# Designs tried in a protein design chat: miniprotein binders against q53ft3. Part 76

Target 1, 195 residues: q53ft3
Amino acid sequence: MFGCLVAGRLVQTAAQQVAEDKFVFDLPDYESINHVVVFMLGTIPFPEGMGGSVYFSYPDSNGMPVWQLLGFVTNGKPSAIFKISGLKSGEGSQHPFGAMNIVRTPSVAQIGISVELLDSMAQQTPVGNAAVSSVDSFTQFTQKMLDNFYNFASSFAVSQAQMTPSPSEMFIPANVVLKWYENFQRRLAQNPLFW
Below, E stands for the ipSAE of ESMFold2; O stands for the ipSAE of OpenDDE; V2 stands for 0.75 times the mean of E and O plus 0.25 times the DockQ between their complexes.

## First folded at step 9 (miniprotein)

Design va3 (at its last look DockQ between E and O 0.01; V2 from the best seeds 0.00; counts 0 for: placed apart)
Fold by OpenDDE base, look of step 9:
Structure va3 (fold): chain B 195 residues (1-195), chain A 97 residues (1-97)
Amino acid sequence: as target 1 above (195 residues)
Amino acid sequence: SDRERLIYKAKMAARWLRLALELARQGNTEEAKRAIEFAIRLLRRIEELATTPEEEEIVEQAIEAAQEALQLLEQGKPDEVEEILQEAIELLEELIQ
């Protein structure tokens, strides 16, 4: 029903079902993980009116298990990306996994998915900054890419007085690059998915 | 309550020690060490919650046992940690009663 993906690692498609409505993935060497993707496999949908609450569990500095609500997956939103690197020192919250003695090694964290009513999920508040907005992330990436390109191109800018004759080379005025950059930024601001 | 917190932490410490024992048996020395370290940290918290001399003594003995086990693992002697870890677990079980 569920899959779990960490960049640079094999996809996990076999969650441990610990209850009728609860599934767990183990994340070895969790301290090296920045992001995790949780997704539905597409084989079995959620029942009508239900979705999945996604939790992250790790031992705190004292060795106590901490469970934190990361976010949700639903039939309408069958995948989500979560940043977990900044959560490693957070406080625990109430969670549906109770005293489930899932034996894990100290370096292993867990992703827990609890199948719950959508109405109940709406009342829950995920930990801040765990859910990665795809749109925001894309916009930020694009902006960084644009800035990188502009900086790179600008580093080659020379004045007419500094130019050496090179008949085999074509030159683009710096103002053309700037104009392109400004236009692109404007389009991006209007619609991050304008292509 | 403080008593409930103490018991909860003791149970968790015991779990870490049991895990350490199993990890040591499997030859996973590094993870065993980490498990013991967690147990020791919890034991220090329990020590702060202890209200009787008996509880303090039990916790102190458990810490000593856990530290000894950790040293043995550092020395590459995983076969010798079983008895010591078991002792620490029993001490914690006594504390939980």
Scores: ipSAE 0.379, ipTM 0.738, lowest interface PAE 1.3, mean pLDDT 87
Fold by ESMFold2, look of step 9:
Structure va3 (fold): chain B 195 residues (1-195), chain A 97 residues (1-97)
Amino acid sequence: as target 1 above (195 residues)
Amino acid sequence: SDRERLIYKAKMAARWLRLALELARQGNTEEAKRAIEFAIRLLRRIEELATTPEEEEIVEQAIEAAQEALQLLEQGKPDEVEEILQEAIELLEELIQ
């Protein structure tokens, strides 16, 4: 039902269900993460009158989880980009996850999603700078990921004259990567949420 | 309290079943099955919270109805689930009272 995406990492689409109405994604090496995208996969919508509260958790100096409300996802706002770079030393907030995952690895944070009635969600207050303008910020985030991948892949480009034969290896022409980059940009401009 | 938590989860379960009913009417069988599965998970938690024989009986009947609806959808019989889902929803509404 949910996805979680961090720049430079594979998309996570298989949340751990930790309760009948609570889902979690692990974020290893969380200190290097500045933004996270939480989105609905589109496989099933929320029922009318329901939505998801999104939380971020990191271990404190003693390894205990510190949970903070980032914001919400709903049928009307099915994706959101959250800035977490400034949250890694904040105080916790009220949260529904209890003491679960207390004995986790110190360098692993979590994104938690609690499925709730909208009336319950309306009384919750997220941390101030976590939410980012959804579509515009998603496009900027996506473009930066696209540029990073293209620049990385292109840095390995060589001409055929510079190659040594290696029959057991597979190779991809550089223009295939360029075509993918250009097509992705076009699709992103037409529909920022296509992926 | 356990009663307040039971009512909250019963409201959520009923909303999942109403979504399942709408999806089944639209022919969206796989999505309807997923909605019923979410409702069943909530119903199993409601069983743990139930403290009276009336509450226990109502939730047991709601689980049985939801499971029957799920089986009918798996058999490709979405037209036959409407009355069963409506029964489960009514049981949850009684539980909320």
Scores: ipSAE 0.620, ipTM 0.869, lowest interface PAE 1.2, mean pLDDT 81
ESMFold2 (binder alone), look of step 9: mean pLDDT 86; pTM 0.862

Design va4 (at its last fold request DockQ between E and O 0.68; V2 from the best seeds 0.71)
Fold by ESMFold2, fold request of step 12:
Order: structure tokens, then sequence, then C-alpha cells
Structure va4 (fold): chain B 195 residues (1-195), chain A 97 residues (1-97)
């Protein structure tokens, strides 16, 4: 139902369901991550009156998970970009090679999605520095989405000799998808907000 | 309290079943199955939260109705599912009262 994207990483489309109404994505090496994108895959919408609260989990100084509300996804806002760089606990020691002291190693962070009634969500306040809209973040997100879309569509490519009869289906030549992809990239590079 | 949590989850389960009903009417059988599966997971949690025999009986009947609806969709009978989904929704509304 959900996807999670970090720039330069493979998109995650298989959230782990950890409760009847809660889903998580793992974020290894989270200290290197500044932004995450959470989005609905489009396989199934939320029911009317429901949506998803999006959380970021990081370890506290004792290694215990702490959850912070980043924001929301809904049928009306099915994707969002969140800044997480300012939400991480500071490293207590900045001693990277301590033979007599161990630096606390980073643990895996998580993005959590809690499926809730909209009325319950309306009373929640995200941490104030999480949501972002900058041209650089928008461009990076959009490029990753374009790459993922092209790779996804291309994975279904078949030659004419491999096709089965299917008169109710429409087919497109693979080069049409490639041409659209190339044109979209060029337009995005010239004006990231053209869409 | 457990009763308040039960009511919230029952409202959520009912909303998933209403979505399943609409998806089935549209011929979106696979999405309807997914919606019913989400509702069943909520119903299983409601079963754990139930503290009275009345609550336990209602939620068990709702689970049975939702499972029957799922089976009908798997058999390719989406036109047959409306009455049983409506029954499950009514059981959840009774549970909320």
Amino acid sequence: as target 1 above (195 residues)
Amino acid sequence: SDRERLIIKAKMAARWLRLALELARQGNTEEAKLAIEFAIRLLRRIEELATTPEEEEIVEQAIEAAQEALQLLEQGKPDEVEEILQEAIELLEELIQ
C-alpha cells in the first residue's frame, strides 16, 4: 500500500506490517539520510475518513526507539517529502576511532505509518522542521520517481513473438515510454516546476 | 480504556468493509479482497480487546461474515458479496453502540 524512497537508494515498496494498523520501512545508515519520501503505491486507497500518520524512529542515547511525527499521507495528499536530518540525536562522542572508548554505533532507524481515523489525526502536530519543499529536493525526488517508473514499466516489456492474444488490453511500444522519459528529464532539468 | 480502543478499531474495520463493498460494486475484486483482509486484522485485534460475552460473540460473527465475503470474492462471485458485507458492517455498528 505504501512506498518509501531515499535519494540514491532502491525504492522500498514492501512495508513490514508490524500491527493491524502499523507499517514500517527500515532505514539503515540513517545518519547519512537527510530526506525521505513516503507515498501511496495506488494499489488500494484509504477508506473514506481514514489516512496515515507518518513517523520517524531513531534511537535515544540508550539505544531505545523514539518515534516522532513527521506528517501525514491521505487520499488527497498521497505523497510527501520529509526532512529528517534535524531530527537525529547528536552523537554523544565525536571520537570516531576510540580504541579505549567505543563510539555508539548507528542503529537502524524506521519510517512508521499508522493508519488512523482522520479525526484522530487532526489533533496531532508534526515536528516543526520535518516537511520540506525545495527545488533541489523536488528535483531529486522527481528524478528517482522517473527512474523507478521507467524501470517498472520496462520490466513488463515483451517482444511481439512472446505476446499472448489479449484483445481487451492495450499495448504500447517500449520506445514510446523511453522517449517520454527522456523528454520529461530534459524538461525537468530546464524547469523543475514545469509540471 | 479497552472499550474505547475497541470502538476505534471497530469504526476502522467498518470503514474498510465499506470500501470493500464499493470496490466490489466497481468490479475491483482484488482491491476488495485487500480491504476485507485489513478489516479482518482489525477484527482479530477487537477479539483480543473484547471483555464481555456480548462483545466476543458480535466480533466472532463479524469475522465469520468477513471471511465468507472474502471466500465469495475468491470464487469469482462479487455480485454475491453485498449482503454479507452489509451484515458485517451492521455487526460492527452494533459493537460500537
Scores: ipSAE 0.684, ipTM 0.890, lowest interface PAE 1.0, mean pLDDT 77
Fold by OpenDDE base, fold request of step 12:
Structure va4 (fold): chain B 195 residues (1-195), chain A 97 residues (1-97)
Amino acid sequence: as target 1 above (195 residues)
Amino acid sequence: SDRERLIIKAKMAARWLRLALELARQGNTEEAKLAIEFAIRLLRRIEELATTPEEEEIVEQAIEAAQEALQLLEQGKPDEVEEILQEAIELLEELIQ
């Protein structure tokens, strides 16, 4: 039902079902992880009026699990990106994951998904700054990416007089990059999901 | 409380069964089976949470209905599961009241 993705690692599609309504992914070497993507596999949707609360668990200094609510996945939002790198010093929140017979090693964190009624989910407050998948965050990221690319590309701009002939190389005029940038920004402003 | 947990799980189970019903109608037999399986797992938990003979009986009947529906889907008879799933849903609604 659920998948978990960490950049640079194999995708996980086999969550451990630890209860009738709870699923868990193990995240080895969690300290090196900045972001995690949780998504629905598409094999089965949530029933109407239901979704998934996504939690992160890491061991504290005493080896006890600290659980924090990251956010939610739903049929309308079947995937989400969460930043977990800054959560190591956070306080634990209320969570539905009790004592589970889960093999815990000091370097392994967990992503927990609790399948719940949407009404119950609405009452929960995720930890601050964990959810990256908001439209605003996406727009900000995209804008930063575009700016970074433009700045990078423009830093290599030279006049024709400054060019060294290289017949084997292809060249793109700077104005093409600028036009692309402007068009992309316009489209993004109209519809952040135009791509 | 255990009662509150029971009610929440019953609501969830009912929603899974409703999904199963719709999926079966659409001919999505495999997905319908999965939905029923989720419901059965919830129903088993509800059975453990039940405190009265009446609750136990209702849950047991719902489990039987869900299992029958699952068997019918496995037999390739999706048209016959609607009534059975509806019965299970009604049982859960009774439990929630």
Scores: ipSAE 0.753, ipTM 0.922, lowest interface PAE 0.6, mean pLDDT 88
ESMFold2, look of step 9: ipSAE 0.670; ipTM 0.886
ESMFold2 (binder alone), look of step 9: mean pLDDT 87; pTM 0.868
OpenDDE base, look of step 9: ipSAE 0.625; ipTM 0.875
ESMFold2, look of step 11: ipSAE 0.643; ipTM 0.877
ESMFold2 (binder alone), look of step 11: mean pLDDT 87; pTM 0.871
OpenDDE base, look of step 11: ipSAE 0.601; ipTM 0.865
ESMFold2, fold request of step 12: ipSAE 0.661, 0.678; ipTM 0.880, 0.887
ESMFold2 (binder alone), fold request of step 12: mean pLDDT 87, 87, 87; pTM 0.867, 0.868, 0.871
OpenDDE base, fold request of step 12: ipSAE 0.752, 0.752; ipTM 0.920, 0.922

Design va5 (at its last look DockQ between E and O 0.55; V2 from the best seeds 0.00; counts 0 for: pae O 3.3 > 1.5)
Fold by OpenDDE base, look of step 9:
Structure va5 (fold): chain B 195 residues (1-195), chain A 97 residues (1-97)
Amino acid sequence: as target 1 above (195 residues)
Amino acid sequence: SDRERLIIKAKMAARWLRLALRLARQGNTEEAKRAIEFAIRLLRRIEELATTPEEEEIVEQAIEAAQEALQLLEQGKPDEVEEILQEAIELLEELIQ
């Protein structure tokens, strides 16, 4: 139902279901993470009148989890980008995960998604600055993600002479990836919110 | 309160079942199954929260209906699921009154 993406890391599509209406992604080495994308996979929509409250949890100095509401995802807004780097020193807020015995590792933070009624969500206030509010921050994140993808894809580039026959596999010319990258960058520069 | 929690979960379960119904009508059988599965998980929690025999009975019947609907979808009979899902929804609506 949900995916979680950190720039420079593999996308996570297998959330741990910790309750009937709660899902958790683990984020190892969370101190290096600036932004997280939470998105719906498109396999299952929210029921009418429901959405997802997105929380971030990190261990405090005592090893206790500190949960903060980042924002929301809905059928109308199926993805969101959150800045979490500035939250690592923040105070905890009310959260729906407190009663859950979630196994934690000190170096691992968590993204929690609580499926809730929209009416209930409307009564909640996300922590300040969690939502990528600045066009600049958003652009930087997107650029980092694009660069990561391009670098990753390019690392597999081989000349035709270097290719081994693999009839079961399809290949995409490197020039296609480059063209896509350049086009995307151009669009991003023109309108950082083009999507 | 436990009663408030029960009501909230019942409303949520009903919404999942309504979604399942819609998905089934659209021929999206796999997603309908998943929606029902979500509803069943909520129903199990409601069962734990139930404090009266009447509530327990309603929840049990709703679970049975949801399970039957899931089975019918597995059998490739989405047309037969509508009535059963509607019954389950009505049971939940009764529970929240």
Scores: ipSAE 0.025, ipTM 0.448, lowest interface PAE 3.3, mean pLDDT 82
Fold by ESMFold2, look of step 9:
Structure va5 (fold): chain B 195 residues (1-195), chain A 97 residues (1-97)
Amino acid sequence: as target 1 above (195 residues)
Amino acid sequence: SDRERLIIKAKMAARWLRLALRLARQGNTEEAKRAIEFAIRLLRRIEELATTPEEEEIVEQAIEAAQEALQLLEQGKPDEVEEILQEAIELLEELIQ
């Protein structure tokens, strides 16, 4: 349902489901990562009135996970970009992952997505340092991630005449990806920190 | 409390089932199946949170209905799934009361 992209790495599209409503991506070598993109794959939308709260977790000096709310993804905002380089020493935020089985290799950070009612999400405030502090740097990183995602997804495009039915596989129409790309670019140009 | 958590998860499960119903009506069978699977995972958690015999009975019936709907979709019978999904949604609405 979700993807996770870091510049210079392969897109992750197979989140680990750790609870009925919670998904996790592992980020090895997290200290070299400055930004991450979290996005909806388009395989299934959220139900009306629901969305996803996005968290970042890193191990503290004792190897214990520290979770921070980065922001949200919804049907209306299906992609979000977060700066995480300034968060690796931050104070944890209120989060729903507290009692869950966390990855046991404490040198690996995680991106967590909690699927929730929108009303529940409206009560949460992301950590302030998740915002990109430089508009030009944020815009350049975001444009690279946007181009990377579009080029990756487009490399799988086939015409309907070339398709072989495969009921065990999920497909994304190419126009969905283009529409997402165009809408995101427009919103980014209006407000680079619109999220 | 367990009751408050149960209600939140029941609301979420009902929304997944309403999405499944809409997708099934549109002929989007694979998406409908995925939505039902999310709902079933929530229902199993609701089952763990249930503290009264009434709650337990309602959630058991909702799980049975959702699983039957999944089976009908796997058999390529989306027209037969609407009534059973609506039944599951109504059970969840009773649970929320």
Scores: ipSAE 0.593, ipTM 0.860, lowest interface PAE 1.5, mean pLDDT 79
ESMFold2 (binder alone), look of step 9: mean pLDDT 87; pTM 0.870

Design va6 (at its last look DockQ between E and O 0.65; V2 from the best seeds 0.00; counts 0 for: pae O 1.8 > 1.5)
Fold by ESMFold2, look of step 9:
Structure va6 (fold): chain B 195 residues (1-195), chain A 97 residues (1-97)
Amino acid sequence: as target 1 above (195 residues)
Amino acid sequence: SDRERLIIKAKMAARWLRLALELARQGNTEEAKRAIEFAIRILRRIEELATTPEEEEIVEQAIEAAQEALQLLEQGKPDEVEEILQEAIELLEELIQ
């Protein structure tokens, strides 16, 4: 029903069912992971009025599991990207995987999905800002694009003394904009999240 | 409380059975069977939460109806599951009251 994807790793499509309404994916070498994609395979939808709460679990310094709510997947939002790099030292939170005594391999984190009524999910608050919001992504992209453009254009700056225009003016060679545009489009096509 | 948890689980099971009914009507037999299997797993959990003879009897009847519907789908008889699934859903609605 669910898939789990980490950049540079094989996609996982066979979640371990640990309860009637709970599924987990193992994440070995979790300390090297910054983002996780959780998605619905499309084989069966949630029933109307239901969805999935997505949790991240890692072992603390004593090897005890620490669970944190990342966010949600639903029929209306069937995939989500979660940033987990900042969660590997956070405190635990309320979670439905409590008394579960599942077999764990050492140094392995887990993604847990709890299938619930939407009304129950609406009262849950994800830890921190783990989910990438469209507003935050837009502002981050815009800032990085502006920084990239300024740094690139500045490398071609010509002093006013090298030009015939007014001495108080600074100029950038006209082809700098084209070079930046071409380079930016190429990088974006290779990795839309390179920024 | 255990009663509140039972009601939540009953609502969830009913929603899975309603999805199964829709899938069966569409001819999506394998998906319908999977939805019924999810419902049955929840119903077994409801069995553990039941505290009165009425609750226990209703859950047992709902499980039997869901299992019969699953069997009919396994036999390639999707036309025969609608009434049985509807009965299971009505039992769950009674349980929620």
Scores: ipSAE 0.641, ipTM 0.874, lowest interface PAE 1.1, mean pLDDT 78
Fold by OpenDDE base, look of step 9:
Structure va6 (fold): chain B 195 residues (1-195), chain A 97 residues (1-97)
Amino acid sequence: as target 1 above (195 residues)
Amino acid sequence: SDRERLIIKAKMAARWLRLALELARQGNTEEAKRAIEFAIRILRRIEELATTPEEEEIVEQAIEAAQEALQLLEQGKPDEVEEILQEAIELLEELIQ
């Protein structure tokens, strides 16, 4: 039902269901994470009048989980980007995960999704700086993702002289990736919401 | 309160069942099954929250109906599911009142 994406990491599509209406993704090495994308997989929509409250949890100095409401996903807004880097020192809020014994390690944070009635969600207040609402923040996030991809792809670049014959594999010229990158950056600069 | 929690969960279960009904009508059998499965999980929680024999009976009947609907979908009989799901929804609506 849900997916979770951290730039530079594999997408997570298998949430741990910890309750009938609650799902959790583990985020190892959470201190290196700036942004998280939470999205619906499109396999199952929310029922009418329901959505998902998205929470972030990190261990405090005592090792106890601190939960904060990041925002929401709905059928009308099936994906959202959250900045979590600034939350790692924040105070906890009321959360629906308190009674759950979720096994976690000190280096692992969690994204929790609580499936709730929209009416109940409307009464909740997300932490103010978690939602990437500004064009600038969104652009920065996208740029980081692009840079991550480019760096990753370019790390595999070899000259033709360095290539080992592999008939079963297809190769993409590095110039193609670069051109894509430049074109994408140009489009992003012109319209940060071009997608 | 436990009663408030019960009502909220009943509303949620009913909504999942309504979604399942719509999905079944559309021929999306697999998604309908998943929706019913969610409803059943919630219904089991409601059963734990029930404090009166009447509530327990209603929830039990709703679970049975949901399970039957799921079985029918697995058998490839989506047309037969509508009445059963509607019954389950009505049971939950009674619980909410």
Scores: ipSAE 0.207, ipTM 0.669, lowest interface PAE 1.8, mean pLDDT 84
ESMFold2 (binder alone), look of step 9: mean pLDDT 87; pTM 0.877

Design va7 (at its last read DockQ between E and O 0.67; V2 from the best seeds 0.72)
Fold by OpenDDE base, fold request of step 18:
Structure va7 (fold): chain B 195 residues (1-195), chain A 97 residues (1-97)
Amino acid sequence: as target 1 above (195 residues)
Amino acid sequence: SDRERLIIKAKMAARWLRLALELARQGNTEAAKAAIEFAIRLLRRIEELATTPEEEEIVEQAIEAAQEALQLLEQGKPDEVEEILQEAIELLEELIQ
């Protein structure tokens, strides 16, 4: 029913069912993980009015599990990306997984999915900044890339008076780069998928 | 409370069984079976949460119906599943009332 993906690792498609309504994936060497993708396999949808609450669990300094609600998956949103790197120092939240005697090695975290009624899910508040919209991440990356490029290019800018004659070299006015940057930003703001 | 948990699980089980019906009608037998199996797991938990003989009886009947439906799907008889699943759903609705 569910899959879990960490970049650079094999996809996990066999969650351990730990309860009638709960599934768990193990994440070994979790400290190296920045993002995790949780998704529905497409084999079976949620029933109407149901979805999955996605939790992250890691061992604290005392070896006790710290659970945090990352977000949700539903038929309408069958996959989600979560940033977990910043959560490793966060405070625990209420969770439905109880004191599961999961033999936890200190290096292994868990993704838990609780299948719940949507009404119940609506009452839960995910930890801040865990849910990464793919679109938002793309937009942020693109913006950072653009800024980086602009800064890089601008660092080479010289006035005509400062130029050393190089007849064999082609030059692009800095204003052209700026205009391109501004136009690109405008397009991106209008439609992140304009390309 | 245990009663609240029972009701929630019963609602969920009913929803899974309804999904199973729909999937069976669509000819998605494997998904229908999976949905029924999910419902049965919930029903087993409800059975554990039941506190009255009436609740126990209703849950037991629902489990039997769900199991029968599952068997029928295994036998390639999806057309016969609807009535049985509907019975199970009605039992769960009775449990929720």
Scores: ipSAE 0.767, ipTM 0.926, lowest interface PAE 0.6, mean pLDDT 88
Fold by ESMFold2, last read:
Structure va7 (fold): chain B 195 residues (1-195), chain A 97 residues (1-97)
Amino acid sequence: as target 1 above (195 residues)
Amino acid sequence: SDRERLIIKAKMAARWLRLALELARQGNTEAAKAAIEFAIRLLRRIEELATTPEEEEIVEQAIEAAQEALQLLEQGKPDEVEEILQEAIELLEELIQ
């Protein structure tokens, strides 16, 4: 029912159900993650009067989970971008001077989604710096995502002379991706909320 | 209290079953089955919270109705699930009161 996306990583579409109304995605190496996108896959909507509360969890210095409310997804807002880089404030920081050959061991964080009645969600307050709220920040993040998508797709481009036939596989000409990228970028520059 | 938790989950289960009814009417059988499965998971939790014989009987009947509706959808009989889903929803509404 849900997906979870981090820039530069494969999308996760198979949430682990941990309770009748709760789902989680694992985020390995979470310290390298600044933003996460949570979205509804579109296979089934929420029932009327229900939605999803989205949480971020990281282990504290003792390995115990710390959970923080990021925000919400609903039928009316089926995707959301959350900033998580500032939410790790309870962790000790790696010391850059006087240390050599220190490898910061990655810890696994989680994104949790709790399916709830809308009345219950209305009483909750997200952590204040979690949502991408400014138009400039939204535009900058979206531009970086568009650049990353185009660069990724372009790295697989081949000429017709180099192409290996694959009758079970669909292909898209590279110029279609470029035209989409250019059009989206122009529209975003004119109106960051055109979508 | 267990009763307050039971009522919240019963409201959620009823909403999932109402969605299933709408999806079945639209011919979206796979989404309707998924909605019923979410409702059944809630109903099993309600069964754990039930404290009176009346609550236990009502939730057992609701589970049986939801399971029958799921079976009918798997058999390709979406027109036959409406009465059974409506019965399950009415049982949940009785449980809420």
Scores: ipSAE 0.703, ipTM 0.897, lowest interface PAE 0.9, mean pLDDT 78
ESMFold2, look of step 9: ipSAE 0.656; ipTM 0.883
ESMFold2 (binder alone), look of step 9: mean pLDDT 86; pTM 0.860
OpenDDE base, look of step 9: ipSAE 0.693; ipTM 0.901
ESMFold2, look of step 11: ipSAE 0.691; ipTM 0.894
ESMFold2 (binder alone), look of step 11: mean pLDDT 86; pTM 0.858
OpenDDE base, look of step 11: ipSAE 0.653; ipTM 0.886
ESMFold2, fold request of step 12: ipSAE 0.668, 0.694, 0.666; ipTM 0.886, 0.893, 0.887
ESMFold2 (binder alone), fold request of step 12: mean pLDDT 86, 86, 86; pTM 0.859, 0.859, 0.858
OpenDDE base, fold request of step 12: ipSAE 0.757, 0.760, 0.759; ipTM 0.923, 0.925, 0.924
ESMFold2, look of step 17: ipSAE 0.669; ipTM 0.888
ESMFold2 (binder alone), look of step 17: mean pLDDT 86; pTM 0.861
OpenDDE base, look of step 17: ipSAE 0.638; ipTM 0.878
ESMFold2, fold request of step 18: ipSAE 0.703, 0.698, 0.701; ipTM 0.896, 0.895, 0.896
ESMFold2 (binder alone), fold request of step 18: mean pLDDT 86, 86, 86; pTM 0.859, 0.860, 0.860
OpenDDE base, fold request of step 18: ipSAE 0.758, 0.761; ipTM 0.924, 0.925
ESMFold2, look of step 19: ipSAE 0.680; ipTM 0.891
ESMFold2 (binder alone), look of step 19: mean pLDDT 86; pTM 0.863
OpenDDE base, look of step 19: ipSAE 0.677; ipTM 0.894
OpenDDE base, second read of step 20: ipSAE 0.725; ipTM 0.912
ESMFold2, fold request of step 21: ipSAE 0.677, 0.697, 0.686; ipTM 0.889, 0.894, 0.889
ESMFold2 (binder alone), fold request of step 21: mean pLDDT 86, 86, 86; pTM 0.861, 0.858, 0.863
OpenDDE base, fold request of step 21: ipSAE 0.764, 0.763, 0.762; ipTM 0.925, 0.925, 0.925
ESMFold2, last read: ipSAE 0.679, 0.693; ipTM 0.886, 0.890
ESMFold2 (binder alone), last read: mean pLDDT 86, 86, 86; pTM 0.857, 0.861, 0.859
OpenDDE base, last read: ipSAE 0.760, 0.765, 0.761; ipTM 0.924, 0.926, 0.924

